# Ledger of designs, part 4: VH-VL binders against Nucleolar MIF4G domain-containing protein 1 (NOM1)

Target 1, 198 residues: Nucleolar MIF4G domain-containing protein 1 (NOM1), of Homo sapiens (Human) (q5c9z4r362to559)
Amino acid sequence: KKHVKGLLNRLSEPNMASISGQLEELYMAHSRKDMNDTLTSALMGACVTASAMPSRLMMEHVLLVSILHHTVGIEVGAHFLEAVVRKFDAIYKYGSEGKECDNLFTVIAHLYNFHVVQSLLIFDILKKLIGTFTEKDIELILLMLKNVGFSLRKDDALSLKELITEAQTKASGAGSEFQDQTRIRFMLETMLALKNND

## First folded at step 6 (VH-VL; framework fv_temelimab)

Design C (from p3 with heavy chain G27Y T57I)
Fold by ESMFold2-Fast, scan of step 6:
Structure C (fold): chain C 198 residues (1-198), chain A 120 residues (1-120), chain B 106 residues (1-106)
Amino acid sequence: as target 1 above (198 residues)
Amino acid sequence: QVQLVQSGAEVKKPGSSVKVSCKASGYTFDSYAMHWVRQAPGQGLEWIGRIIPIFDIANYNQKFKGRATITADKSTSTAYMELSSLRSEDTAVYYCARDRLYSGSYFDYWGQGTLVTVSS
Amino acid sequence: QIQLTQSPSSLSASVGDRVTITCSASSSVNYMYWYQQKPGKAPKAWIYAASSLESGVPSRFSGSGSGTDYTLTISSLQPEDFATYYCQQYHRYPLTFGGGTKVEIK
C-alpha cells in the first residue's frame, strides 16, 4: 500500500514513535498477512539498494522492524527475515554489481543488534563463511564484525573465542591469493582486537 | 496449514544407520530452521541438531557430532536426519520441529514422530 | 551445557486447583519456552518468551520468570490439562530441555 511506503520514506529517529504507532494501527485494521507482505516489500525496496545505504537510515529501518516485532507480534520480524535471507541467498550465489549483498548483510547484522534475531544465527553464518573462505566471504565477515563484534562478545565470549580459533586454523591452512592474504590478516587482527578488549 | 510429515517406523541392527525424513508444507521451507529432537521410551526430550536450509548451515549437539548428519532438499521441502553407528540406547521417537528463525524463537510446529528401534 | 531442572517431576492435583511448575537453569538465559506433551503425541508449543501464550492456549495458563528461575502456572486445573510439561532454553548450544513435569488429575 502506498501509505506504508510514504511512512517509511519519511522515517527518522524523532518520528519513530509516531510512525510505529501508525503502523500498529494499520495492523489492527488489516489482515496480518497483507500488512506483513506490504511492510516487507516496502522495507526491501528501501534497504536493498545498489548503492550502500547510509548507516543511520539502515539502522532506523531495522529498528522500526524491531519495534513492530515486539509490539505487534513476532511474525512481523519473521516475515521480514524470511525475505531478507531469501534475497541474500540469491545475490550471494548469483552475484550483483552494486552493494545489494552488503546492504542485506547489514540488515541481518542490525536485526541481531535490535534483538530480532539471536546470536546463534550470527555465529552460524560466520562459521559457514569461514568454512568456504572466499574473497567475498572474508569481506562479509569483516562487515559483520564491524557491525556486531562487541555485541557478540557480550552475548557469548566463549563462542567468539572458538570462532576466532577456527578462523586462525583455516587461514594457516589456506592457499590464498596475495589480495586474500592481506585481507585475511586484517580480518584476524580485527578478531583478536575484539577478543582482547575488556 | 503448516504440516510436518515424517517417514515411518524403522527397526535397525546395532552398528547400522538410519535416515529419517520430514516433509514440510504450508510455508516457505528455505527460510525456517528445522530441528531434530529425540525421546527415548519414558524419557525426556533431547536436542540432536538443526539446519537452516537457505544457508545450508547445520549445528549439532556435541553428543551426536560425527554420528548425526542433518540435510535439507529445498526442491522437495524435505529435511533429513541420518544417525550412524546405532546402539540400543538410540532407540527413541525422533521428531522434526520448525523454528521461526529470530530472537524469541521456539519449536512452533512438530512432526508426528518416527520410532526407531535398535535391537539385535 | 545449560542444565534445566524442573520441579516437581510429577504431581497429582484436583480439578480447580492452582498448579505451579518450576524450571531452574544452571546459568542465566534470556527467555524460557514451555511445551505440553500428551501420551503418544508430539509436544505442542505452549508458552514462548517466558510469558507469551501460544495461540489456542487457555488463559488459565501463565508463564513468568527471568534469569535462572521460571514458572508455569495453571490457575484452575482442568481435565484436559493432563500432560507432561517441558521447559526449554534457546540461549546457547546445545539447546536443552528440562526433565519434564507430569501433571496427573486425581
Scores: ipSAE 0.343, ipTM 0.725, lowest interface PAE 3.9, mean pLDDT 86

Design C17F (from C with heavy chain Y32F)
Fold by ESMFold2-Fast, scan of step 6:
Structure C17F (fold): chain C 198 residues (1-198), chain A 120 residues (1-120), chain B 106 residues (1-106)
Amino acid sequence: as target 1 above (198 residues)
Amino acid sequence: QVQLVQSGAEVKKPGSSVKVSCKASGYTFDSFAMHWVRQAPGQGLEWIGRIIPIFDIANYNQKFKGRATITADKSTSTAYMELSSLRSEDTAVYYCARDRLYSGSYFDYWGQGTLVTVSS
Amino acid sequence: QIQLTQSPSSLSASVGDRVTITCSASSSVNYMYWYQQKPGKAPKAWIYAASSLESGVPSRFSGSGSGTDYTLTISSLQPEDFATYYCQQYHRYPLTFGGGTKVEIK
């Protein structure tokens, strides 16, 4: 446990190969369950913070998970995804005073960017947020599209088009339920820009 | 030991509804998707929809949208599929199937199937 | 929706024969899977991600393909291989299956 935390604290782009190799060796020396529990705990401690995480640091941590997911085994990414999803659901429903929800949602975005999760999961999440369509949901939609929009278009342009149509339909029915329509308009403009190669 | 155990066979009248259950054991229920697939007698497989219990996110084949409702009870590790406005063409074996959420995942474990017969 | 066409719909072969089943998608897919179903039973996962064998699947089975064309091959057919084989795409909703290929031993 102490050794894994130490490796993560030193993680950077230049030493990614070295640190992932050391973690692979630890997986060969210890039980898979113990290593998954230890790695997930250390990553969650690093990623679930009250302040917004620097984007590079977040990407490096998720990239490490992706490397281990493909080199050690698919259960590595699956175990981490489970922990992230469970924590996100709790914070989304009950709230927090910091940026924990944003950080966890960004982790999910990068799990998709680094090929741990399928585009279908991202579309399901976005569709659920469009269905509830609160001010918080609109901000999460924007955060997700900022991180993965071009990749979603590349993977499934037709599903992206359908999602945009659904968002437009929902927005036209929102009317006076929103005190400020500016963020809804910005979200739709962002979606249309993605559709139109902008 | 992953097991998916479905409820027993049902005979229904046209216009009624049926609710099939799928009890999961041997894994962390919340973290896996559950799909529903049907097979009419002598025919192939048809996807109805899926749920991700941890997010309470359900997605449906448009052919069944408005008639099918897929739910999950995390406290009992049980998924449900309810199909309304039944027609004779809905006579089929209905299967639940588990799916991981990672890229390259597939329907790795299936329930035994539930025969639903719709007749007057 | 992505339509999957399997060929042939049925075949009869002798024990020891090489059997090839094809699955053609109406548009390119990145996720293709195969299931084996024996009479009166639920389908069983057989080949995932085009070419990876599920645990317990005999090595005489193999899968290959990319884009729109995928193949399941049995190098030396055995009596226990009598079954219907279905391909399935996991690229776009709705998820779809091929019509199935029934393998009968002569």
Scores: ipSAE 0.373, ipTM 0.756, lowest interface PAE 3.4, mean pLDDT 86

Design C22V (from C with heavy chain I52V)
Fold by ESMFold2-Fast, scan of step 6:
Formats: sequence, structure tokens, C-alpha cells
Structure C22V (fold): chain C 198 residues (1-198), chain A 120 residues (1-120), chain B 106 residues (1-106)
Amino acid sequence: as target 1 above (198 residues)
Amino acid sequence: QVQLVQSGAEVKKPGSSVKVSCKASGYTFDSYAMHWVRQAPGQGLEWIGRIVPIFDIANYNQKFKGRATITADKSTSTAYMELSSLRSEDTAVYYCARDRLYSGSYFDYWGQGTLVTVSS
Amino acid sequence: QIQLTQSPSSLSASVGDRVTITCSASSSVNYMYWYQQKPGKAPKAWIYAASSLESGVPSRFSGSGSGTDYTLTISSLQPEDFATYYCQQYHRYPLTFGGGTKVEIK
């Protein structure tokens, strides 16, 4: 719907309450199915761009999803998460020319930060990336930890410690076969800082 | 209409393996997690593990690590749980259950269960 | 591993009674979930996110709690409520269930 896209284009911190209220009214006037399809389409168009989305703008869009998830119903966030995960899988496997993969991964990070997804999903994703451990995987791990590292530590310090041990073991096994030693070291340093930071 | 249909009951000898299937329909299979839970006769529920098909990520209860293998075939919308080195203590009804992956999500749909009996 | 302890393990009550089942976690969890299981059947989703009723669940059921302590209450027990109720945490691997509370009508 044109009105939903217009609301998202104007979204900012000061008008968040107004825009979320207007969307809630639209949910009352239309079927849940139609509104979920429309909202998800508009959000994907706004967030999954070829250029890296500004951090604040990305956070505001995902925060809007979180608000509607809690006020309208859990199916709002579930519908959006399904679309994000499907798109991420496709782009991750088949590639993209721009920052679409980074933007989708940041959306997943903020869905966790705003309590739409559980820490277990984030740990699952990070362990998968550690398992494959390509140059792109290391950059995605760093991107995720930058966005959610302290929250992961707060939610489950033990699982974070286990994740770090797994990354260290994988890094030692990579040896000379892996050319991006500087980025691997930076990732491990970031992980250890998260583990030990007071 | 969401449906999870499991394979039929099996009788297995100690030391063998069993592979239970769970055919999903009525939703986008790979966008949801699938869990496996068992229940021994007269006992409570015990979580075995889960798979997130879209990422091909499986996580296991440590008790079953090394014996249980959970897989998914996206082309047939079917999840599998294989349990090896069977013992009489593995006699149970095995359930698959769907989960949406979001915070506050839970096992919203369950399969009918598959009775696995391990006896000599 | 987060251990869930349900109390009582079983109870017998009369139609119309208020029934309260408790679930205590060994460490704080963000959410608690409840399942109803009738003899010979698969568990059925009942209460999610501590207090939200699944579609079709009668309004006499309610859930509450936070942190380590959660409750399921039936305000006026009916014959169809005969079942075992299980709590479940989805905070940390491994996922765990309570031991179950068997509700029998006298």
C-alpha cells in the first residue's frame, strides 16, 4: 500500500509513536494478511538496499517492527523475520553486488536487540559462519558482534564463551590455508574483549 | 492448514539405528525450525534437538550429541531424526514440532508421534 | 542446563475448583511456555510468552510470572481439563521441560 511506504519514508525517532499508531489503525481497517504482506514488502524495499543503510535509520525501521510485533501481534514480526531469513539465505548462497547481505544481517541483529528473535538464533547463525569460516563469514561475524555482542554476553555469557572457544579452535586449524589472518585476529580480539570486558 | 505427519511405529533391536520422518505441509517449510522431542512411556518430555532448514543448522541436547542426527530435505518439506546405538532406554514416542524462530515463539504444531520400541 | 521444577506433580480437584500449577526455573528465563497433553495424544500448545493464550484455549486458563517463577491457573476446572500440563523454557540450549503436572478430576 502506498500509504505504508509513505509512512516508512518519513520514519524518524520523534514521529515513531505517531507512525506506529497510524499503522495500528491500518491493521484494524484491513486484514492481517494484507497488512503483513504490505508492511513486510515496504520494509524489505527500505532496508535491503545495494548501499549500506545508515545505522540509525536501520535501527528505527527494525524498532518499528518490534513495536508492532508487541502491540498488534507476534505474527507481524514473524512474517517479517520469515522474509528476511529467506532473502538472506538466497543472497548469502548466490551472492550480490552490493551491501544487501550486510543490510539483511544487520536487520537480523536488530530484531534480536529489540526482542523479536531469541539469542539462540543468533548463536546458531554465528556457529554456522564459524563452521564455514570464509572471508565473508568473518566480516559477517564482526558485523553481528559489533551490533549485538554486549547483549549476547548479558543474555548468555556461557554460550558466548563456548562460541569464542569454537572460533579459536577453527582459527588455529585454518593455518596457512587462510589468507585473511589480520581479519581473523581482529575478530578473535573482538570476541575476547567481549568475554572479558567489565 | 499446517500439518506435520510422522512415519509409522518401529521395533528395533539394541545397537541398531532408527530414522523417523516428519512431513510438513501448509507453510513455508524452510523458514521455520523443526524440533524433536521424545517421551518414554509414563514419563515427561525430553528435547533432543532442532534444525533450522534454511541455514542447515542443527543443535542437539548434549545427552544425544553423537547419537542423534537431525536433517531436513527442503525439496520434500521433510525433517528427519536418526538415533543410533539404540538401547532399551530409548523406547519412547518421538515427536516433531514446529517453531517460528522469533522471541516468544514456541512449539505451535506437533506431529502425531512415532512409537519406537527397542527390544531384543 | 536450566532445570524446571513443576509443583505439584499431580493433583485431584472437583469441577469448579481453582487450580494453580507452578513452574520454577533454576535460573532466570525470558519466557515460559505451557503445553496440555491428554492421554495418548501429542502435546498441544496452550500458553506462550508466559501469559498469552493459544487460539481456542478457554478463557478460564491464565498464565503469569517472570524471572524464575511462573504459574498456570484454571479458574473453574472442567471435565475436559483432565490432562498433564508441561512448562518449557526456550532461553538456552538445551531446551528443557518441567516434569509435568497431572490434573485429575475427583
Scores: ipSAE 0.411, ipTM 0.761, lowest interface PAE 3.3, mean pLDDT 87

Design C25W (from C with heavy chain F55W)
Fold by ESMFold2-Fast, scan of step 6:
Structure C25W (fold): chain C 198 residues (1-198), chain A 120 residues (1-120), chain B 106 residues (1-106)
Amino acid sequence: as target 1 above (198 residues)
Amino acid sequence: QVQLVQSGAEVKKPGSSVKVSCKASGYTFDSYAMHWVRQAPGQGLEWIGRIIPIWDIANYNQKFKGRATITADKSTSTAYMELSSLRSEDTAVYYCARDRLYSGSYFDYWGQGTLVTVSS
Amino acid sequence: QIQLTQSPSSLSASVGDRVTITCSASSSVNYMYWYQQKPGKAPKAWIYAASSLESGVPSRFSGSGSGTDYTLTISSLQPEDFATYYCQQYHRYPLTFGGGTKVEIK
């Protein structure tokens, strides 16, 4: 427990190979359930903070998950994904004062960037946010596209075009005098820039 | 430990609707996707759609959009697939199948199947 | 829609034979999945991510391929291997299956 948390506290790009190797050895010495519970708890504690997590540190933690998912087994990534999805749903519905929701959403983005999750999941999440289309949803869409937009275009340019069309249709239907159109326009401009290779 | 148990066989008339259930046990229901796949007699497998229960996100094969409705009840760990405006061509065994949402994702556990017969 | 074409649609083979089944996608996919189905039963997960065997699948089975072309091979066919095998892509909605390859005893 304390040993796993200590390893994560020291995690950096130069020692990634050493730390992942030590965690692989711990997985051989302990039950998979105990290790998955311990690793997931430690990662959630490190990544789900009230302040925005530094980009490099976030990517390093998610890359570690990706390495273990590949070397130890798919259950490692599946267990972590389940915890992230649950925590995100709770925070998204009930709220938090800080950047916990943003940090969790960024974890999901990097799970995709490092090949733990498929592009289909990201498209499903984005379509749900477009469906509800609240001010918070627009900011989460922008956050996701900032982190994965070019990768989504490379993986599935056709689905990205369909997503943009869906967002445009939703935005044109949201002609309410009481809605702030500034952020919606910025989101659509960001989407069109991605489509047009800008 | 993981089990998917489907409702029993049904015989329906053209133009009616059918609702098939799939009760899950042995895992955390709401964090995994549930898919629906059908197989007409002597034919191959055809994907209808799926739901991610935790987010209430459903995706459909365009062929069934407007006729198929996939829902999930988290309190009973049960997924449902309702198909309306039934035709004789809808006669098939309908399967539910679980999907883990990661890069190795596929349909790792299947229900036993529900035969739906559409005849006048 | 990504179409998957399996070849052959059926084959007859003897115990001990090497069996090869191919699956061709109409556009590139990242991974291919294979299912085994016996008469009157639900399909069983068999090979995931093109080449990884599901738990309990005998080592005589192997999968390979990338892009548009994928293969399932049985190095030495056994009586319990007589079944229909389906490939499946999970790259784009709608998810699609191949037409199946029925492996029959000679």
Scores: ipSAE 0.437, ipTM 0.778, lowest interface PAE 3.3, mean pLDDT 86

Design C27V (from C with heavy chain I57V)
Fold by ESMFold2-Fast, scan of step 6:
Structure C27V (fold): chain C 198 residues (1-198), chain A 120 residues (1-120), chain B 106 residues (1-106)
Amino acid sequence: as target 1 above (198 residues)
Amino acid sequence: QVQLVQSGAEVKKPGSSVKVSCKASGYTFDSYAMHWVRQAPGQGLEWIGRIIPIFDVANYNQKFKGRATITADKSTSTAYMELSSLRSEDTAVYYCARDRLYSGSYFDYWGQGTLVTVSS
Amino acid sequence: QIQLTQSPSSLSASVGDRVTITCSASSSVNYMYWYQQKPGKAPKAWIYAASSLESGVPSRFSGSGSGTDYTLTISSLQPEDFATYYCQQYHRYPLTFGGGTKVEIK
C-alpha cells in the first residue's frame, strides 16, 4: 500500500511506537500475505540502495521488522529474511555497481542483532565466505564482524573460536596469491580481538 | 502444502555407503535449511547435520564428520544425505526436516523417514 | 555439546490427569523446542520458542522455562496425547535432543 511507504518515509526513533502500532492495525484489517508483500517491498526499496545506507537509518528499519516479527507474528520477519537472502545471493553471484551487497549484508547483520535471525545463519554465511576467500569475501567478513562480532561471541564463543581457526588455516594456505595480505592480517587481528573479548 | 518425501528403505552391508533423498515441494526450497536426524530402533533422536541450499553450506555433528555428506540439488528441490563406512550401529530410521532460518525457528515439517538396515 | 536431560523418562497417567515433563540443559539456551512422536510415525513440531504452540496443537498444552530449565505441561490428558515427547535446543552445533519422555496409559 501507498500508506505503508508513507509510514516508512516518516520512520524515526521518536515515532517508532506510533508507526509500528499503525502497521499492526493494518495487519488486522488486511490479509497477512498482502501486508507482508507490501512491507517487504517497501523495506527493500528503502534499504537496498546503490549508496551505503547510514547506520542509524538501517537500524531503525530493521528494528521495525523486529517489533512486527514479535507483535504481529514470526512470518513477518521470515518473509523479509527470505527476500533479503534471495536478493543477496543474486547480487553476490552476479555483482552490482553500488553498495547494494553491503547494504543487504548489513540488513542480515541487524536481523541477527534484533533477534529475528539466529547466530547459526551468520556462522554459515561466514563459513561460506572463508571457504571461497576472495578479496570481496574478506571485506564482507570484516563488515559482518564489525556489526555483530561481540554478539556472536556472547551467543556462541566456541563456534566463533572454530570459525577463527578455519580462517587462520585458510590464510596460511593463501601464500603470495593475494596482493593485499594487509587486509587478511587485519581480518585475523579483528577475529582474535573478538575471541579474546578485547 | 509443504511436503517432504523420502526415498525407500535400504538394506546395506557393513563397510558400504547409503544415499537417502528428500524431495521438497510447496515452498521456496533454497531459502530454507534442510536437516537430517536419525533414530535407532527404540532409541531417541540424533542430529546428523544440515544444509542451507541457497549458500551451499553444510554443518555436521562431529560424530558423523568425514562419514556423512549432505548435499542439495536446487533444480529438483531435493536434499541428500550420504553415509559411508556403514556399521551395524548405523541401523536407524533417517529423517529429513525443514527449518526456516529466523529466531524461534525449528524443524517444522518432517519427511516420513527412511529405514536403513546394516547387517551382514 | 549441550546435553538435554528429560525427566521422567516415562510416566503412566490417566485421561484427565495433569502431566508435566521437564527438560534440563547442561548450559543456558535461548529457546527450547518440543516434538510429539507416536509409534511408527515421524516426530511432529509441537511447541517452539519455549512457549508457542504449533498450529493445530490443542490449548491444553503449554510450554514454559528459560535458561537451563524448561517444561511441557498437559493440563488435562486426552487419549490422543499418549506419545513420546522430545525437547531440542537450537543454540549451538551440534543440535541436540533430550532422551524423550514416554507418556503411557495406566
Scores: ipSAE 0.371, ipTM 0.750, lowest interface PAE 3.8, mean pLDDT 86

Design C28T (from C with heavy chain A58T)
Fold by ESMFold2-Fast, scan of step 6:
Structure C28T (fold): chain C 198 residues (1-198), chain A 120 residues (1-120), chain B 106 residues (1-106)
Amino acid sequence: as target 1 above (198 residues)
Amino acid sequence: QVQLVQSGAEVKKPGSSVKVSCKASGYTFDSYAMHWVRQAPGQGLEWIGRIIPIFDITNYNQKFKGRATITADKSTSTAYMELSSLRSEDTAVYYCARDRLYSGSYFDYWGQGTLVTVSS
Amino acid sequence: QIQLTQSPSSLSASVGDRVTITCSASSSVNYMYWYQQKPGKAPKAWIYAASSLESGVPSRFSGSGSGTDYTLTISSLQPEDFATYYCQQYHRYPLTFGGGTKVEIK
């Protein structure tokens, strides 16, 4: 376990190939279950921090998962996604002191960007957030669109347009429930920019 | 090992409702999606909908929206599909099927099926 | 919704034959899956992500394709392969299945 954590602590763009190769060797020497448990635990420890994780470090960690998902097997990404989703649900419902929820949501975004997860997951999550439509949900929607909006448009422009329509409809009906309409307006402007930005 | 065990066969009158259960074991229930698929006698497979229990996220085939309700009880690791306003055309074997979350996912384990017969 | 058309709907073949089943989508998909179903039984996961064989599936099976056109091939048909095969897309809701291809003897 200490060896895997040490590899992640040294992870950077120039040594990505070396570190992923070492992890592949560890997968050959140990059970898939034990390695998945160990890798997921180490990644969660590195990525779920109280402060917002730097974009480059986050992308590097998720890219490593993507490489192993491709080279070792789909169970690697699936196991990590399961842990991320479970932790996100707990923090989303019960709160946290810092940016742990934002960091987990960004991990989900980059799992999509690096082709570990399908666009359907992102649409399902966004639709759920639009359904509940709290101030926290609006900020998470904006965070997700910032990270994946152009990729969603490329993957499924039709579903993106339907999502935007659903958000507009919800926003029209929910004016009295929000004190700050500025963030809702900004979210809708961001969505329309994604649709029209060509 | 992963197992999905469904409730027994049902005979229902037109206009009534049926609720089929699917009890899961051998994995972490709440983090995987559960789908419902039906097959009328001699016909192909038709997707009804699915739930991700951890997020309480449901998606339905529009054809069944308003008639089908998919729920999950995390304490008993059981998924349910309730279909209302039953018609003779709803006579089919109903399957639950597990889905790995979204990572190129597919229906990797299926329940044994529940025959629902709608007749007067 | 994405419509999946399988061809042929039924075929008769002999043991040792090469069998090819096609699945055509009404719009481009990133994810195609195949299931094997024997009479009176639930479907079994068979091929995922267009070309990856599920654990326990014999190597005589292969999957290929991208975009709108996908194929399942059995290089040397065996008696236990007689079944109905269904393709399924997981690209957009609602999820849809092909009509099935029944592989039978004679």
Scores: ipSAE 0.382, ipTM 0.764, lowest interface PAE 3.3, mean pLDDT 86

Design C34K (from C with heavy chain R100K)
Fold by ESMFold2-Fast, scan of step 6:
Structure C34K (fold): chain C 198 residues (1-198), chain A 120 residues (1-120), chain B 106 residues (1-106)
Amino acid sequence: as target 1 above (198 residues)
Amino acid sequence: QVQLVQSGAEVKKPGSSVKVSCKASGYTFDSYAMHWVRQAPGQGLEWIGRIIPIFDIANYNQKFKGRATITADKSTSTAYMELSSLRSEDTAVYYCARDKLYSGSYFDYWGQGTLVTVSS
Amino acid sequence: QIQLTQSPSSLSASVGDRVTITCSASSSVNYMYWYQQKPGKAPKAWIYAASSLESGVPSRFSGSGSGTDYTLTISSLQPEDFATYYCQQYHRYPLTFGGGTKVEIK
């Protein structure tokens, strides 16, 4: 619905309660399927842009999803997560010149920060990226850790330590074969700083 | 409405492999994790691993790493667990269980179980 | 791995009794989950996030705890409560279950 897009375009911290309440009323008046499809489409249009989305605006949109996920039902977050992951997979494989992939990955990071998805999902994603360890993977690992590193350390410091050890082993085993090791070194330094409570 | 239907019982010889299926219906298969858990006769529950179909990511209990392979076919909404190099100690009922990828999620629906007997 | 120890391993109680079973983790966990399993059947989700009852679970059941210590309580035991109850952590790989507590009704 056009009304949903209008609500999202006006979304800000001071009106979060009002807008989430209006969306809850719309969920009562319409089918869950229609509302989930409409909300997810509008959120994807707002969050998946060619330019990097401002941090505050991104957080506000994902926080809205978190509120509705907990007040309306878990299917709200599930529908949005599915759309985000499918779009991320397509862009990750085929690329884009813009910041769409970064924005999608940041959405996943904030879904974790706002308690929609579990920390084990983030660890699974990071381990997969370490396994393939391409230049793109290193940048995505850095982006994720900048957004969620502290929370991951708080939730499971031991698993974070194991992740860092795996990254170090991967880098040392195949480091000489990589074209540009500056970003790999920066990633490892970032990981070690996080591990050491820096 | 959610159903997980597993393949039938199997009898296998030591050293062979077994592949158990779990067909899901009543929900969006790709958006949920699928776990495999086993239970030896008269014993407790033991986690084997999980797959997240949409990401094609599988994680395993280290005890089964190298022997267990968990896969998913999104077109048929079916998850599989293959266990190789079977031993008599692998005799157990094998369960699939669904899990939402949310903070505080749990194994909310389980398959009926598949008895795998390993004997000569 | 996080080891979960359940106590007692088994108990016998009369209809109407208050029953408590405990689950102790070797390391702090965010949440604990409980499953009910009757003979010959798959486990059934019972209590999630330490204290929330799954849909259809009778109100005589409750869960509590945080950190390393969690409990499941049945305020007034009924014949249909005969089962083995398992705790489970979802904090760290590998996922682990407690050894189970078998509840027998006298």
Scores: ipSAE 0.391, ipTM 0.758, lowest interface PAE 3.7, mean pLDDT 86

Design C36W (from C with heavy chain Y102W)
Fold by ESMFold2-Fast, scan of step 6:
Parts: C-alpha cells; structure tokens; sequence
Structure C36W (fold): chain C 198 residues (1-198), chain A 120 residues (1-120), chain B 106 residues (1-106)
C-alpha cells in the first residue's frame, strides 16, 4: 500500500515508535495477509539494493520488523524472513553484479541481532559456507561474523568453538590450491579473537 | 491448509535401509525447515535431524550421523529420511515436522507418522 | 548435548485438580517448548517460547520458567487433558526432548 511505503520512506530512529504504532493500527484495520504482503514488499524494495545498504538504514528497517514481530505477532517476522531467504537463495545460486547478496545476508544477520531468528540458523548457514569454502563464501562468513560474532559467543560459545574447529580443519585441507590464503588466515584470526573472553 | 502426509508402514530386515517420505502442502515448501523425529514403542521422542530445503542444509543428531540421510525435492514439495544399517532397536514411528525458522521456532505441524518395523 | 529431565514421569489426578509438570535442562536455554501427545497420535504443538499458548489451547494451560527450570501448569484438569506432555529445547544441536510426563485422570 501507498501509506505503508510512505511510512517506511520517513523511518528514522526518532520516529520509530510513532511509525511502528501507525503500522500496528493498520494491522488492526486490515487483513494480516494484505499487511504482511505490503510490508514485506516495501521492506525488500528498501533493503535489497545494488549498492551496499548504509548500516543505520538497514538496522532501522530490521528493527521495525522486530518491533512488529513482538507487538503484532510472530507471523510478521516469519513472512519477512521467508521472502529474504528465498531472494538470498536465488541471488546466491544465480548471481548478481551488485551488493544485493551482501544486503540480504546483512538483513539475516540483523534479524538474529534483534531476536527474530535463532542462533542455530546462523550456525547452519555458516557451516554450509565453510563446507563449500569458495572465495565468496569466505567473504560472507566474515560479513556475518562482523555483524553477529559477539552475540553468537554469548548465545552458544560451545557451538562457536565447534564452528572454528571445522573452519580450521577445512582451511588446513585447502592447502596452497586456494589463492586467498591471506583472507582465510584473516577469517581464522577473526574467529579465534571472537572465542576470547575479554 | 498446511498438511504433511507421510508414506506407509514398512517392514525391513536387519542390515537393510528404509526411506520414508513426507509430502507437504498448503505453504511454500522450500522456505521452511523439515525435521525428522522418531518414537520407539512406549518410549519418548528422539530428534534425528532436519533439512532447510532452500539452502540445502541438513543437520543430524550425532547418534544417526553416517546412517541417516535427509533430503528434499522442491519440485514435489517432499522431504525424505533414509536410514541405513537397520537394527531391531530402530523399530519406531518416524515423524516429519515443520519449523518456521524464527526466534521461538518449534515444530508447529507434524505428519501422521510412519511405523518402521525391523525384524528378522 | 542438553539433557531435559521431566518430573514426574507420570501422575494421576482428579478432574478440577491443579497439575504442575517440571522440565529441567542440564544447561541454560533461552526458550522451552511443549507438546501434547495423545495415544496413537502425532504430537501437537502446545506452548512455545516458554509461555505462549498455541492457537486452540485452552486458557487453563500456562507455561513459565527461564534458564534451566521450566513448568507447564494446568489450573483445573479436564478429562480431555489425558495425554503425555513433552518439553523440548531449541537452543543447541542436537535438539532434545524431555522423557515425557503422562497425565492420567483418576
């Protein structure tokens, strides 16, 4: 709807409470399906851009989803997550020339940071990327850890340790056939730093 | 209407393999996780593993790793669980169950169950 | 792995009684989930995120708890509540269930 897109275009930290309240009123006045479809479409248009999304704007949009997920109902976050995951899979497999994949991955990271998704999903994604271990996968692993590493450590330090062990084993098996030994080393150093209790 | 419909009962010999199917309808299949849980006669629930079809990610309970293989066919909206090297202790009802992938995720819809009997 | 211990393993109570089922985790978990299973049937989602009732679950049911200790309470037991109740954690792999509590009406 035109009204929902207008609200999202105006979204900022100072007006978050006002805009989320207005969206709650719209959910009371309209069907859940219509509102979920409209909100998700508007959010995808705002967040999945060819250029890297500014951190503040990304966080504001995902935080709004988290607020509505808590106040309106869990279907709000689930509907948005479904759209994000589907779009990510398509772009990851078939490619894009812009930063759409990075932006979608960052949305998933912030859905975790704002408590819409469980840490187990993040670990599953990271383990799959370690399994395939391409240059693109290493960059996505670093992007995810940059956004959620401390939260993963807080939620499940043991699973983080297991993830690091898998990455080390994979890296040692990759040997000199992989051209980005420097990026692999940096990834492992980042992982070990996250393991530290400081 | 969300429905999970499983394949029929199986009787297998020790050492063989069984493959159970779970056909999903009423939702976007590939965007949700599918879990497999078993229940031996008179016993509690035991998690085998799960798959996220859209990412092709499967996770297993270590107890079943190497014997269980969980797959999904997005074109038919069907998940499969294959268990090899069957023993009499694998006799159980096997359930598939859907998971939405958000904070507070849990098994919101279950299949009717498939009885697998392993006997000589 | 996180082990879930349910207490009691079984109980018999009269219609109208208050029934309390406990689930204790070997490590702290963020949320607990409960399922109701009747004889010969698949489990049904019952309580999610420790305290939220699934649609259609009677208001006499409630869930509470945090960390390692969680409770399912039935404020006034009814005949249709005959079932086995299982707790489940979704904090760490492997996912684990409690041993179940069988509720029998006297």
Amino acid sequence: as target 1 above (198 residues)
Amino acid sequence: QVQLVQSGAEVKKPGSSVKVSCKASGYTFDSYAMHWVRQAPGQGLEWIGRIIPIFDIANYNQKFKGRATITADKSTSTAYMELSSLRSEDTAVYYCARDRLWSGSYFDYWGQGTLVTVSS
Amino acid sequence: QIQLTQSPSSLSASVGDRVTITCSASSSVNYMYWYQQKPGKAPKAWIYAASSLESGVPSRFSGSGSGTDYTLTISSLQPEDFATYYCQQYHRYPLTFGGGTKVEIK
Scores: ipSAE 0.390, ipTM 0.765, lowest interface PAE 3.7, mean pLDDT 87

